# Miniprotein binders against p81326: the designs that were tried, part 64

Target 1, 226 residues: p81326
Amino acid sequence: MLHFGGFIMEINHISKILEKEREEYIRNKVEEYLKQGFSKDDAVNKANQSWRTYIGHRIQDVIYNLLKKFLKDSGLKVTTDKALNNRNLPEELDKVKRLIAINYGEYLFLPDADVIVYKVENNDIKIIAIISVKNSFRERRFETTYWKLKLKESPVTSHIKVFLATPDKDNEISYKCPNGKPKKMRIILEYELDGIYFLKEDFEETEKAKHFGKIVEDIIEISKKL

## First folded at step 8 (miniprotein)

Design R42
Fold by OpenDDE base, second read of step 10:
Structure R42 (fold): chain B 226 residues (1-226), chain A 83 residues (1-83)
Amino acid sequence: as target 1 above (226 residues)
Amino acid sequence: SEEEKKIEELLKKAEELLKEAEELAKKGDYEEAIYKLLKAVWLLLEALEEAEELGNEELIEKVEELLEEVKKLIEEIKKKLEE
């Protein structure tokens, strides 16, 4: 365990490393879109959008792999919404999928669940937490909050913790009241979610807003109470 | 065993990454060096898990030694980035 703590702290550099790839990525994508017949402005915009998606997936993959590794010894398992989108699921994952589904009357839909943490005890599956990974918030700033609230509406899912993991590159939610001005997004997210975990050092720490390095311990503790 | 071979392959790859990172750091390419080192850590953690599952103390020790070297180099690079 001692060896892992140091590595989790290094996660702060992942976003910075990925950002170094941005210039080359953007250049290549711009060229690609120009060849497809887009205007220069459109090509740049599309390239930037592509980058956001790309970097988001990479950060998500890193977080997934970290959680998978660090939670393994505790007997906890992790999966992703992507894995649950398969038509032919193993029984275990099919159960996981059903246990996170939200009821909309005639329909069941899954919340956005980048990472799902669960345990298997006596052939029963208990969902512990859903982690949403966001590099930037932009237009979908309260999406995770929506899913948290929806999960609370059912006794089947009300116990599921919902966490946000973010490098918060643009400091959208790093501080509650920078310069005396309340950051609505930070305040609401911290209030509604079970925790916010930052992949950076420069943020306002609170009971619910912590460094990502604390997420493993927190999840393990929660798992013991279920 | 086949499992031991897998661990040794992971160790070899990690050592290669460590060496590359050292060379990059000497050239002042600290960010790329850190990236290589982080990759090395991933490989070493995988190797450690497998070695522990096998109960192979020799391999565990080797992994831990490499992890320590990687950590040391990361810290050295961090200090240089802060200067």
Scores: ipSAE 0.020, ipTM 0.414, lowest interface PAE 4.8, mean pLDDT 87
Fold by ESMFold2-Fast, scan of step 8:
Structure R42 (fold): chain B 226 residues (1-226), chain A 83 residues (1-83)
Amino acid sequence: as target 1 above (226 residues)
Amino acid sequence: SEEEKKIEELLKKAEELLKEAEELAKKGDYEEAIYKLLKAVWLLLEALEEAEELGNEELIEKVEELLEEVKKLIEEIKKKLEE
């Protein structure tokens, strides 16, 4: 479809912007750390660690804005876990929050749903999908899987699709082991989650592991069945 | 190895979270305690997969032992919340 072509073009354009942003960010941080008395090697390492934190938030914002723009005409709404954590929520967002919360006895917890897609029909809210954005799998890599399993336990939340979106620049879940098998982490994530969307070109596509450019059409198709 | 170092770092973080959760539970802050324990579970599951990939039986056993301690505290808190 025409607007899906536009979506792919914007993804490619943003990827180029992020590459330039990375180079500039690292140069500036290396200079900063050198000024503070760190060695060149330490300054480079610290700058790379700083970028890792920065890019995590940046990619989440990018994905939120892209999905909001390209799902709008299909009657779908997009919000974030940050928006849901505000004390004074509009009625609509308060309902969204309650429909994705997981019950632990006396306590309700939000999953770490970086981006949430929902629709409103006749004043009823249906949650379509939650999207976890991971720029690295170094830490807490099974967090998304845990939340998926918890959501499946309740009739209220069991229909919600849980997706992972990642550039996977370090090839942590894109590469196969020397024996030709995918890494255990890739196998588990693909099995338990409803889909993995890569913000990269070079990977082995499967039914559930797709290029990020396909996410808009997939979400629209899911929403039509709810 | 770098992989062993990563597992040791994950174990250390999980042990710190368990200690924090124990202190929070003693103060009656069960919500925050559970949150800390869930983070510990996620780190330990990652450590378990890495230890299994390395075939390091000693690390596997250590991770499983700490997971049982974390699960035990979660169940104790759940019983108190159920009253």
Scores: ipSAE 0.000, ipTM 0.194, lowest interface PAE 15.5, mean pLDDT 78

Design T1
Fold by OpenDDE base, second read of step 10:
Structure T1 (fold): chain B 226 residues (1-226), chain A 83 residues (1-83)
Amino acid sequence: as target 1 above (226 residues)
Amino acid sequence: SEEEKKIEELLEKALELLEEAEELAKKGDYEEAIKKLEEAVKLLEEALKIAKELGNEELIKEVEYLLKLVKELIEEIKKKLEE
């Protein structure tokens, strides 16, 4: 058991730590947008949107680094969609990119793949899992589900596990039926995805909905079966 | 760049120290855990210096975040020692 004790605490507080930077970030962005000629209201709105994007990327980076570290000893490799958006990819990453591509007839497109876990065996690459990282579900609530379904449609990608990692700051999917009212988003995401991993303690745990600290073990177990 | 690689190396070492510290803390060896974390702080401070020299805002923010986390962990462990 990778004793993630202290690590778990850090994970649980990531959102809180990042939120401390929000006021300064917003102030700076508002000033930037004002200088660009936007109205005060527009500048504030744009700054808030920028913050959402920024904090999402920060959480993704943290998750990426954690997975990279904890999966290293298992021989598993980790990359990101950002790393794959390069024109000059190493052969290994070029193969990874091709193995996660979704067929749309004349075109191949990549799913939203914030973090990609894969293994290299006998010079062959096998994609194990894609982790989508979401800070909030205000926008594109079922985007991860869409990509999971699309990946299932091809024998090339159907084996790829799709996980959602989220702090779920606004408790949008932390519980299935809070106060007796079903949270459709939680139910659908849990049904369609291979797992949901929470970067927090206050959530309803199920077979598929777990604390983020369990993701490493789950990925390693999956990797052994592939 | 070589500087970016150096930052990554420092971050990796710092993270290793964090893991060691966590294991020590779980065993109740809080003093030794704090020492490991203090070493991690030194590595992260060096990484921060390099990141600032490079002008890489993303790396600066990442390292600053890690520094904050490690310092908070030190404070939390210190509180446990007083308990």
Scores: ipSAE 0.018, ipTM 0.278, lowest interface PAE 7.3, mean pLDDT 86
Fold by ESMFold2-Fast, scan of step 8:
Structure T1 (fold): chain B 226 residues (1-226), chain A 83 residues (1-83)
Amino acid sequence: as target 1 above (226 residues)
Amino acid sequence: SEEEKKIEELLEKALELLEEAEELAKKGDYEEAIKKLEEAVKLLEEALKIAKELGNEELIKEVEYLLKLVKELIEEIKKKLEE
């Protein structure tokens, strides 16, 4: 609970750090493009496009480190799909990999699980949740939904919660009915997924759409039921 | 601005109080933990007052959300203390 309070304060602090990183990154990239002969407007547009790629990886790393720090005292462990693709996989992570795999006839594939939360109980591994991290919804908008539907099909994986975490700075899924018109992407993602966690303050809160600060407490409560 | 710097200092001090409260709750000292959180509420209320005077809408929303969450946390710890 108090870990929850400290977690929220760190998230707000990180939002400020990321905005400062953005200003510095954009400034440097604009200079770079201006030296290449691009107009000021073109340089700014190209710098913003470059930032979108950079921040995707940065946000994922931030979320991984925050969850690892704040879930440790609750006996929960955190890993990444990147770690699970390592050839020299520890026994524990090899078991995690096998428990999250989806069957396609003769083949087994891993979902796109940016961050994975699990617990070890009586030498047995239970997968609690996977978190998909998305900085924008311009491409691959329903990929997380696809993996949720596939995991739901198997008794082995159907209990695994699938969450989306996003800063949603372009307000693409922050509201269900902006300007009185239903936003299909927000409505579908909320309906199909187990939760959406926003790394921002301004969004429409529901039972399934919450501030990222609530994710630690929610995961701990889910783990107690498993 | 100097006002923005003051808000940042208040938020940093509130974070320190939350960390102290966390340590106290881990020890089962819920009563002292609540006192630390109530002090954090006072700092956040001061920060909110300054943010409103400054007219910074994003900062107002940030502080309001933090204040709401800290107050919710106080109520949950109070329930544990009654047990």
Scores: ipSAE 0.005, ipTM 0.220, lowest interface PAE 10.9, mean pLDDT 78

Design T2
Fold by OpenDDE base, second read of step 10:
Structure T2 (fold): chain B 226 residues (1-226), chain A 83 residues (1-83)
Amino acid sequence: as target 1 above (226 residues)
Amino acid sequence: SEEEKKIEELLEKAYELLLEAEELAKKGDYEEAIKKLEEAVKLLEEALKIAKELGNEELIKEVELLLKWVKELIEEIKKKLEE
């Protein structure tokens, strides 16, 4: 078992490295928004929002690349929601897209699926897991939970594991009951999701809450049961 | 583009070397791990050069981040060799 422990431990530093770029990024964006005619306060707020989006995408890209690499030898494939937004999809990705779609009666919509892990066996595609990547939980706290619940409602998608990967920079979900006070978000996310994977060391470990280093092994194990 | 494909190829090779280095380090073969990481640095530097030539700011930032990380890894392993 390729214990990717060392490489994964360094993923813990990715968030810190990215945060070093924050000051410069914010300065540049503030200047940009000021030139667009926004007030100073609005420019700062917009810059901060832009930063959150930017860093989220960067972390997602890192996770995607890592999973793609580490799952390759197991024969598992990895894609993203961004790749699925193309009008002209290869047959394989078109099938993947259809297999994660959620039924809303007259409409089919895709869940938020930052990373999608699937396997191809005898020309059949099986979706193994969807990984949501979140840097912070300020705005959309239970979005991943919503999608998990929606996926459970269909026999087509009910088997799909939904994982959350996060550095949890602000310690919003790192502990269940810090100082004796329950963290509602952590408790609900851990209950509803198939797993939470932390890109950090300082967290309360449970059966479902693990270090990101365990995600590859867990996905491979799940894939063998499908 | 052909240049983007080249960057992807370089990144893939670099990641392979990182994985090899990690396995070597786990076995206590730190010297060989460092060699693999140094080779990865060379590939990433080439990728960075191409990214700069393309003017792709996002790709530049990605490669720079990876370079920084790999260099930090080398330093950490070197410290272990001195212990």
Scores: ipSAE 0.016, ipTM 0.257, lowest interface PAE 7.5, mean pLDDT 86
Fold by ESMFold2-Fast, scan of step 8:
Structure T2 (fold): chain B 226 residues (1-226), chain A 83 residues (1-83)
Amino acid sequence: as target 1 above (226 residues)
Amino acid sequence: SEEEKKIEELLEKAYELLLEAEELAKKGDYEEAIKKLEEAVKLLEEALKIAKELGNEELIKEVELLLKWVKELIEEIKKKLEE
């Protein structure tokens, strides 16, 4: 609770760092592509595409580190899908992996769970939430919704909250139509998922669509009910 | 201890000021946001002094980290104000 203000301040600080990082990254990539013989327009387009890929991984790392830091005092643990894909898993992480895996007959697959929050009580692991981090919705836009629906099918996983975290810089799911209605994608994601957390300031908040700064307290409240 | 309680009270007041400064900065009121952040710096510096006197390494690190963020944020907002 004492960390709430610090969490919001750290988000703002990191946001400033990422903006500066973007400007430098784009400048360097444009120069690099120009040296490779691309036209100015192609160099700029390629640099922007490269940044979108880079920032996706960078935002995932930022969210992981923020949640790990600010949930620690509440007895909550944080891991990533990358950690769960290591060949040699500690027993605790192996159990986490089994508790979120989806059964497809002979095969088990992990959902697109970029960040996973869980707790350990009396040597039992309980998954609290999975967070899917999306920088854009150009492709695979319903992937998070698909995994939510699959998790709902099993009594073992139906309690797991599925959240989307996104800067939505292109206003793909935060922009309203001229009639004031949300876009179809926003309506579907908000209806099916347990929450959407925006890493941006300009959007209409609802009970499920909130500023990212609210995620820590929301996760803590959910964990108390489990 | 009474000293630990005082640190907690200072931190709570500083966090209140940080939240107020965030709202002011969101509205573009950078000058008032800086004033709130500078007030928070004073409270955090007092908390740090008490934490060091107690020798509580965990509190020292927490307060130092928060103080660093606040000071960096003040400089960033000042750049926006100066254009």
Scores: ipSAE 0.000, ipTM 0.139, lowest interface PAE 12.5, mean pLDDT 77

Design T3
Fold by ESMFold2-Fast, scan of step 8:
Structure T3 (fold): chain B 226 residues (1-226), chain A 83 residues (1-83)
Amino acid sequence: as target 1 above (226 residues)
Amino acid sequence: SEEEKKILELLEKAWELLEEAEELAKKGDYEEAIKKLEEAVKLLEEALKIAKELGNEELIKLVEELLKYVKELIEEIKKKLEE
């Protein structure tokens, strides 16, 4: 049974938990910085900067756990680039790593693949999608696009979908300018990637730019065609 | 390829100039903002040349869209400068 309604409910529940977690984190960090001798304004600014770093890693973990839970019943498996960098990799994960690694002569590099979705049929592995998780677009703005272009170069990897998942709390790619035009980064990412999934409500939906709640059903449909 | 990496480096540098130009425009420094955007245009034209030589249609499209946007921004800021 597919859990599309349950998935949306779980996202809403986690969003509320993260909001409470943010309030507590900021309060604790402000107190910590005040004890270090920072002014109240500086302490608040530093606490907010610390939260942005913390939530980036937290969102990656949340997305991994959500996808793992809700794709399991569809026969799909989920892993991370961190898992693929471990020593003594299991045979299955070693095969996954080899199927997404990009060859630069002597070296093999993994793409910016925070979360990887694949399936196993009779010991044969098919990579379905790579999800890059971004909460900020201030640096390495073209990293995910670069990996998408590199994957398209090979018949072995050209079928792999590359998705971006982002809360975009700073409205870096979901905000419309007063003249009605989307920001440049939004235009670029939407054209080059296979999809953008927003972990927020306020944005202009398109065929490629959707609410995160739709990612599970989209991945399942893609996997059926492979 | 090394050429693809060069294109991405040029795009990143052009984007940095774009952000600097937006900040200058917010402060009313329209002439300096235009200069930054014109530098970005040069970097994007170099990236476009490399992309066309490489024959990569996706990169060509990406660079052309960004170049179009930067040129539109220059015209919008010029209108502000002439007010």
Scores: ipSAE 0.000, ipTM 0.214, lowest interface PAE 13.9, mean pLDDT 77
Fold by OpenDDE base, second read of step 10:
Structure T3 (fold): chain B 226 residues (1-226), chain A 83 residues (1-83)
Amino acid sequence: as target 1 above (226 residues)
Amino acid sequence: SEEEKKILELLEKAWELLEEAEELAKKGDYEEAIKKLEEAVKLLEEALKIAKELGNEELIKLVEELLKYVKELIEEIKKKLEE
């Protein structure tokens, strides 16, 4: 068993490691956008946006791979929303997709589900948790909260735990009341979600706000109760 | 520092190789997976050397943990090759 301790240190530094690529990435993208005919200012803005998307996907991939590895021995399975976007899904993934769908009357839509943890028991699938991965909260700050609330509205999905995983690079939600000033986003996210897991050490720990290293044991514990 | 940047570059490359190796192993290409991981070990050993020279305890610990992980993964894949 890969000792969980070494993994925790890697997680804490993922954001820093990935940020080293930023300067080169931005330069290359700026050049690309300039060649496409954008102004310098537009090119820089687009490059920065591209970087945010890129780094978000990389962090998501890391989290996915980690969860997949550490949950394997528990018999739990992991997939992603990307995997579910295929037209021809295996039966198992098709069931997973249906079990996370949100009802909008005439339409069923999927929540943003970067990582989905589920179990297969007696050929039945139970969704355990959805993990939303966010590097920053500049855009769509309460999107994960929205999906949690929507999942609660159905008896089919109300049991699904929704977790947020973030390095919170800009310290937007790391503390509830830094310097006596309430961080509205931290308070709301912690209240509405089942847990927030930080890929860093510098944060205010609470019952729901934990280090990412705790997510595996929490998921396993939840899975036993379902 | 430039040395710290170099360490992080080596770590990134090692991570990429690790990801490639995992995908290869999933496909049953264990021999090629091991080759990728052995290359990752070399990069991490270089990173460890630089980290020790800098006296950066945090980076030393990080690299040592990654090295341990990669080496364990190599042994696990080797066992699968023997089955």
Scores: ipSAE 0.000, ipTM 0.220, lowest interface PAE 12.0, mean pLDDT 86

Design V1
Fold by OpenDDE base, second read of step 10:
Structure V1 (fold): chain B 226 residues (1-226), chain A 83 residues (1-83)
Amino acid sequence: as target 1 above (226 residues)
Amino acid sequence: SEEEYKILKLLFKALELLEEAEELAKKGDYEEAIKKLEEAVKLLEEALKIAKELGNEELIKEVEELLKEVKELIEEIKKKLEE
């Protein structure tokens, strides 16, 4: 039993932890934007937007680091879309980048791929999974599903699992039918994606909707079948 | 709790430093890797102290395991420097 238990359980508090920094962050950003000549209202709005971006990156970084650590012993490698945006990529990462690209005829574009898990076998790279990290679903609710569907259209990328990792701070997708009312977003995301992993305890567990603590085991299992 | 939050911050920063150190070591920059790891040790020791004060046995165990890993990595890199 991979003793992942304790640290993974603490991830449930990541949103709460980061939210404690929010007030100070917002204050500082508001001041910054005021100095740039924005109105008070504009400064507040911009600060809030900046916070959403900031907290998203922080959660992504945590998830990346955890996956990298816990998958290392299995011989699996982890990278990020940020790492792939470099002009001069090592050969391995250049291959990874090409293997996740989506064809739009004259153009190739990358899906949103916050975390990419792959293996190297006999000098061949196999992409195992893409993990999209979202703190909230206020914007771009079905972006991850779009990319999953696009990846599925090509035999080159159709095998790639697409997972969503989220603390779901606003409880937008934690339950399918709270109070007897279907949550369209939860139902669609669970249907279209290969899995949803929650960085929290309070959610409706299903075959595809699991606690984040299960993601490592699931990825390893998938990797063995590829 | 605020203390738990502090522990997690320290742990996350330590993990970042560990990653940086591993990348540095891969590049052959062993001295800088060791510096990063030594900084990580300090953060983890602080986290351990707080965890003990809280009486959180699970956190204590996790921090101790991570400390062990970091210290072992330091020793491995030191051996490479002597090579």
Scores: ipSAE 0.208, ipTM 0.644, lowest interface PAE 3.1, mean pLDDT 89
Fold by ESMFold2-Fast, scan of step 8:
Structure V1 (fold): chain B 226 residues (1-226), chain A 83 residues (1-83)
Amino acid sequence: as target 1 above (226 residues)
Amino acid sequence: SEEEYKILKLLFKALELLEEAEELAKKGDYEEAIKKLEEAVKLLEEALKIAKELGNEELIKEVEELLKEVKELIEEIKKKLEE
């Protein structure tokens, strides 16, 4: 339906819509907490905490829907870790789950794979990329890096690209230090991961750190080599 | 502005309808897909009217391009119905 020009437009428009959604969400949650007997300051603080959790899931859903929409004409499929944790898993998704699971002796665990891109050829499934979506780097800033390093240890999963997608609104990994050097966290994440895709305009682009609008083309290119 | 926000809301709803139409077309429900796309056209035409009233050349161009693509898709699906 939409070519790549439409994808760039959707990124800009969705960002603005999410900003307005935040205003409405905070307003409603403040009202809810005030009705529960919290003070104004406590209600505002709790509403902001609730938004941080909500937006994490919301941005994951947005990225999932955008990738699903723009990759399907290239024969690529998209799923989520939520879908893979369903009790009644279709055969195709069960195969996807097995191909990304990491071995810890007697136990198998899924990486933090918010969005998963794969293809099906001749009844064979190949995982192209795992996208970790982070709205904030406060608590689990190197979790994505840990999963990348674990996936590299197995010949079954070592080819899988691990990407980080983030609006980075707090400039935690896009801001430069006073000496012009990127922040330590940015250096480490960019070094270890296969790519970082920013849902924002202002940052220093590199070979691996790009605007989110470039992710579709990059994934298609990777898929052609598999 | 409030008008820009209204345009963005209309565009977002149109994009949702496009996604719904694509799923319907995959199932062979071409008539239902066309209905969704025609709803999207109405929303996009409303967005275009507001964009022209604002004189925002970038939004006018973006909406016109999307509207053209949606109308072309309707014709493509109509041809499939004739098979």
Scores: ipSAE 0.000, ipTM 0.144, lowest interface PAE 13.6, mean pLDDT 75

Design V1b
Fold by ESMFold2-Fast, scan of step 8:
Structure V1b (fold): chain B 226 residues (1-226), chain A 83 residues (1-83)
Amino acid sequence: as target 1 above (226 residues)
Amino acid sequence: SEEELKILKLLFKALELLEEAEELAKKGDYEEAIKKLEEAVKLLEEALKIAKELGNEELIKEVEELLKEVKELIEEIKKKLEE
């Protein structure tokens, strides 16, 4: 259901998932934003962003389930930011949440971490990596970079790897200098983050920018050093 | 292993095609959606072949189940196309 089943369910019920459902979703979100006092133009823009977020949750769920499956035999565990925001947290997940929290004086906040990989050794939890999943880069382009920089400031979190996973269908960060012109976003993200993993074949590969298929091996190697 | 990496690459290509097929089906473009799903079937069949060579029973089972579901989806959409 939460697996491929969610996506497959949508296709199987084609009679219910035609253009009208996208239209209904956007219409309902526009009404919600209008009730909150936003202008019509802002409400439409926010509704479209909400739809993009909804689609993004699909790919996040797939990535979560595949990582959980392929990392299990290596003794690694996978969770999500959704799981960490549940009211009744198991002790293990409560510890994970505390180990990724960032201090802002008298306040603690969680980073935007779509998928979290960790291990348990002798009742101690070690966070291996945080993976941010982005389907588009229109508005939230450097959010992942901000959280990486904040995590570096604490001895508790400075070892945590921060990765970006993306299909990048619009070729926004697939190449560093297409047509001889530097792509600021790609260059900055590659420089600041620990890695970018592409869910596509056509991109400029570097030591830090790789096909998503390499992420399992990379995470396992990182975990061995901890 | 390199074989495991190949399976992951094939699975993610298949997932991308499934997502594209979903968007096409939502727009009523059933013929193009079927084409994308048939491409996904070919990738999944290759992944299954590699999984069998590795002898990973859990992975074999998962890929077989996904193949069955995708093939059933193709038949479902074909019925819609004939309406």
Scores: ipSAE 0.000, ipTM 0.205, lowest interface PAE 13.7, mean pLDDT 76
Fold by OpenDDE base, second read of step 10:
Parts: sequence; structure tokens; C-alpha cells
Structure V1b (fold): chain B 226 residues (1-226), chain A 83 residues (1-83)
Amino acid sequence: as target 1 above (226 residues)
Amino acid sequence: SEEELKILKLLFKALELLEEAEELAKKGDYEEAIKKLEEAVKLLEEALKIAKELGNEELIKEVEELLKEVKELIEEIKKKLEE
């Protein structure tokens, strides 16, 4: 029995934890931008944008660390796109990088792959899943969907599961039809992706839309079928 | 509660340090890895203290499990350092 500990469930509070840091972060960034010669309004706007990026990375790091820890006993490995952005990669990571690349004719490009889960069997690498981490959907709402579709176009990558992990802070995709009105983004993302994992409790659960606490089990199950 | 959030913050930071330490150990930087883990132990001990004060059995268990893991890793790396 994989003891996934209660810690994964506590991830629901990640947004609250990080939001406590927001005021201080914003203040410091505003001051920084003012020193750079920006107007007060511009400085505030830039600080808020910086915060969105910052908090996104923090959530990604937490998810990465959790997945790495809880998948370790299953023999699964975890990396990030950031780790792959190096000229001098170990052989294993170089292979991972190549196995997630998307063909654009003369060029190969990597999908957005915040977290990559893979296994090594008989000296061969199999990519299991890519997890995209998003705090909000204000920008690039269907970017993850785009990458999923692109990965499907190649027999090399078509098996790769693409998951979205989100606290959905603004409740943009938590429900399919709140108040009888369809949320197009939720419906499309759920349709196109292999799963959506929420870092919160207040959401509409479906076969594909689950609490983040289930992601480890789901990944392990997928890995057994590859 | 605010205290529970503090515990979680400490746990997340401890996990970060654990990951950093493991990466350092893989590179053979055992001394620095141990330093990171010792810092993680301090954070976890603080978290454990708060969890006990709150009487949150779930958090106590989680912190104790993570603390055990970190301490075991320290001992493992220390053995490698002695080789």
C-alpha cells in the first residue's frame, strides 16, 4: 500500500500560504521598479505581474518535490523543463528531452513541461506524463491543450499523458456549469487533457477532474500499462 | 489556522531542502548536502513543536515521518563521507 501521507492533501492550503507573502513581495517589487524609473502605476502593475510569475514557480516547485518524493518508491523519475534547458545534460535527461520534443519540420521544440514523469526500463526511457502547473488562466488558457494535441500527432509522443495541476484560484475551471452557464474552458480542458488535478476541495469532481491527491496513484497506474 | 499554515510552510521548505540535498549528494557534495538536511531538521522540529501544541495528530504524524526520512538520509550521507 503506497502510503502517500496526508501531506499531499494539505496542498489545498498552498495558495493561502503563498498569499501571505504577497504583500511584502509586492511592496519590495514596487520599490525596485520605482528605483528603475517607472511610474507608481507602472510599478504596481509590473509588481503584480511579477508576483503571478513568482507564485506560479513556487507552486510548480512544490508539486515537483511532492511528485518526486511520492513516485520514488515506484521507481519513477521526475524532472522539469528547467532542468532540460542545459547544454550539458546527462545522457538520461538528454534522452528525456528528445522524447518529449515536438516536430515542426525543420525544427524540434519542447512543449511546456513543468513536470515530466518518466521511467527507465532495460536502459530505455519511457515518458509517462507531463504535468502543466497553472495558478490562473488569465493568460494562455489553452496552451496546455495545444501541447497535448501536438504530442498526439506523433507516434513517439502520442502515449504521453498530459495533466493540468491547478489551485484554480479564480474558480475559472472548478465547475462545468455554474449557475447553469457552461464554463467553456473547463469543458474544453477536461475534454482535451488526460486529467485535471485540483489543489483545492471546492470543485466539480469527474472522471478526469480530480483532487491532486490522486495524481500519484494515477501516474503509477499509467506507468504499469506502458 | 495560522499555525497550521506555518507548519505547512515549514514542511514545504523542508522538502525543498531535502531535494537540494539529494542533488548535492548525487554530485558528491556530501558536506553541503548534510548542511541542507540539518537545516531541514530544524524546520521540521519547529513544525513538530507547533503541531503538538495544536494537537493535530495528522500533522504530527506527517512531520515525524518526514523527520525520520531526513535523519536517515543524513546518516546515509555521513557514511558516504567517511568512505
Scores: ipSAE 0.264, ipTM 0.685, lowest interface PAE 2.5, mean pLDDT 89

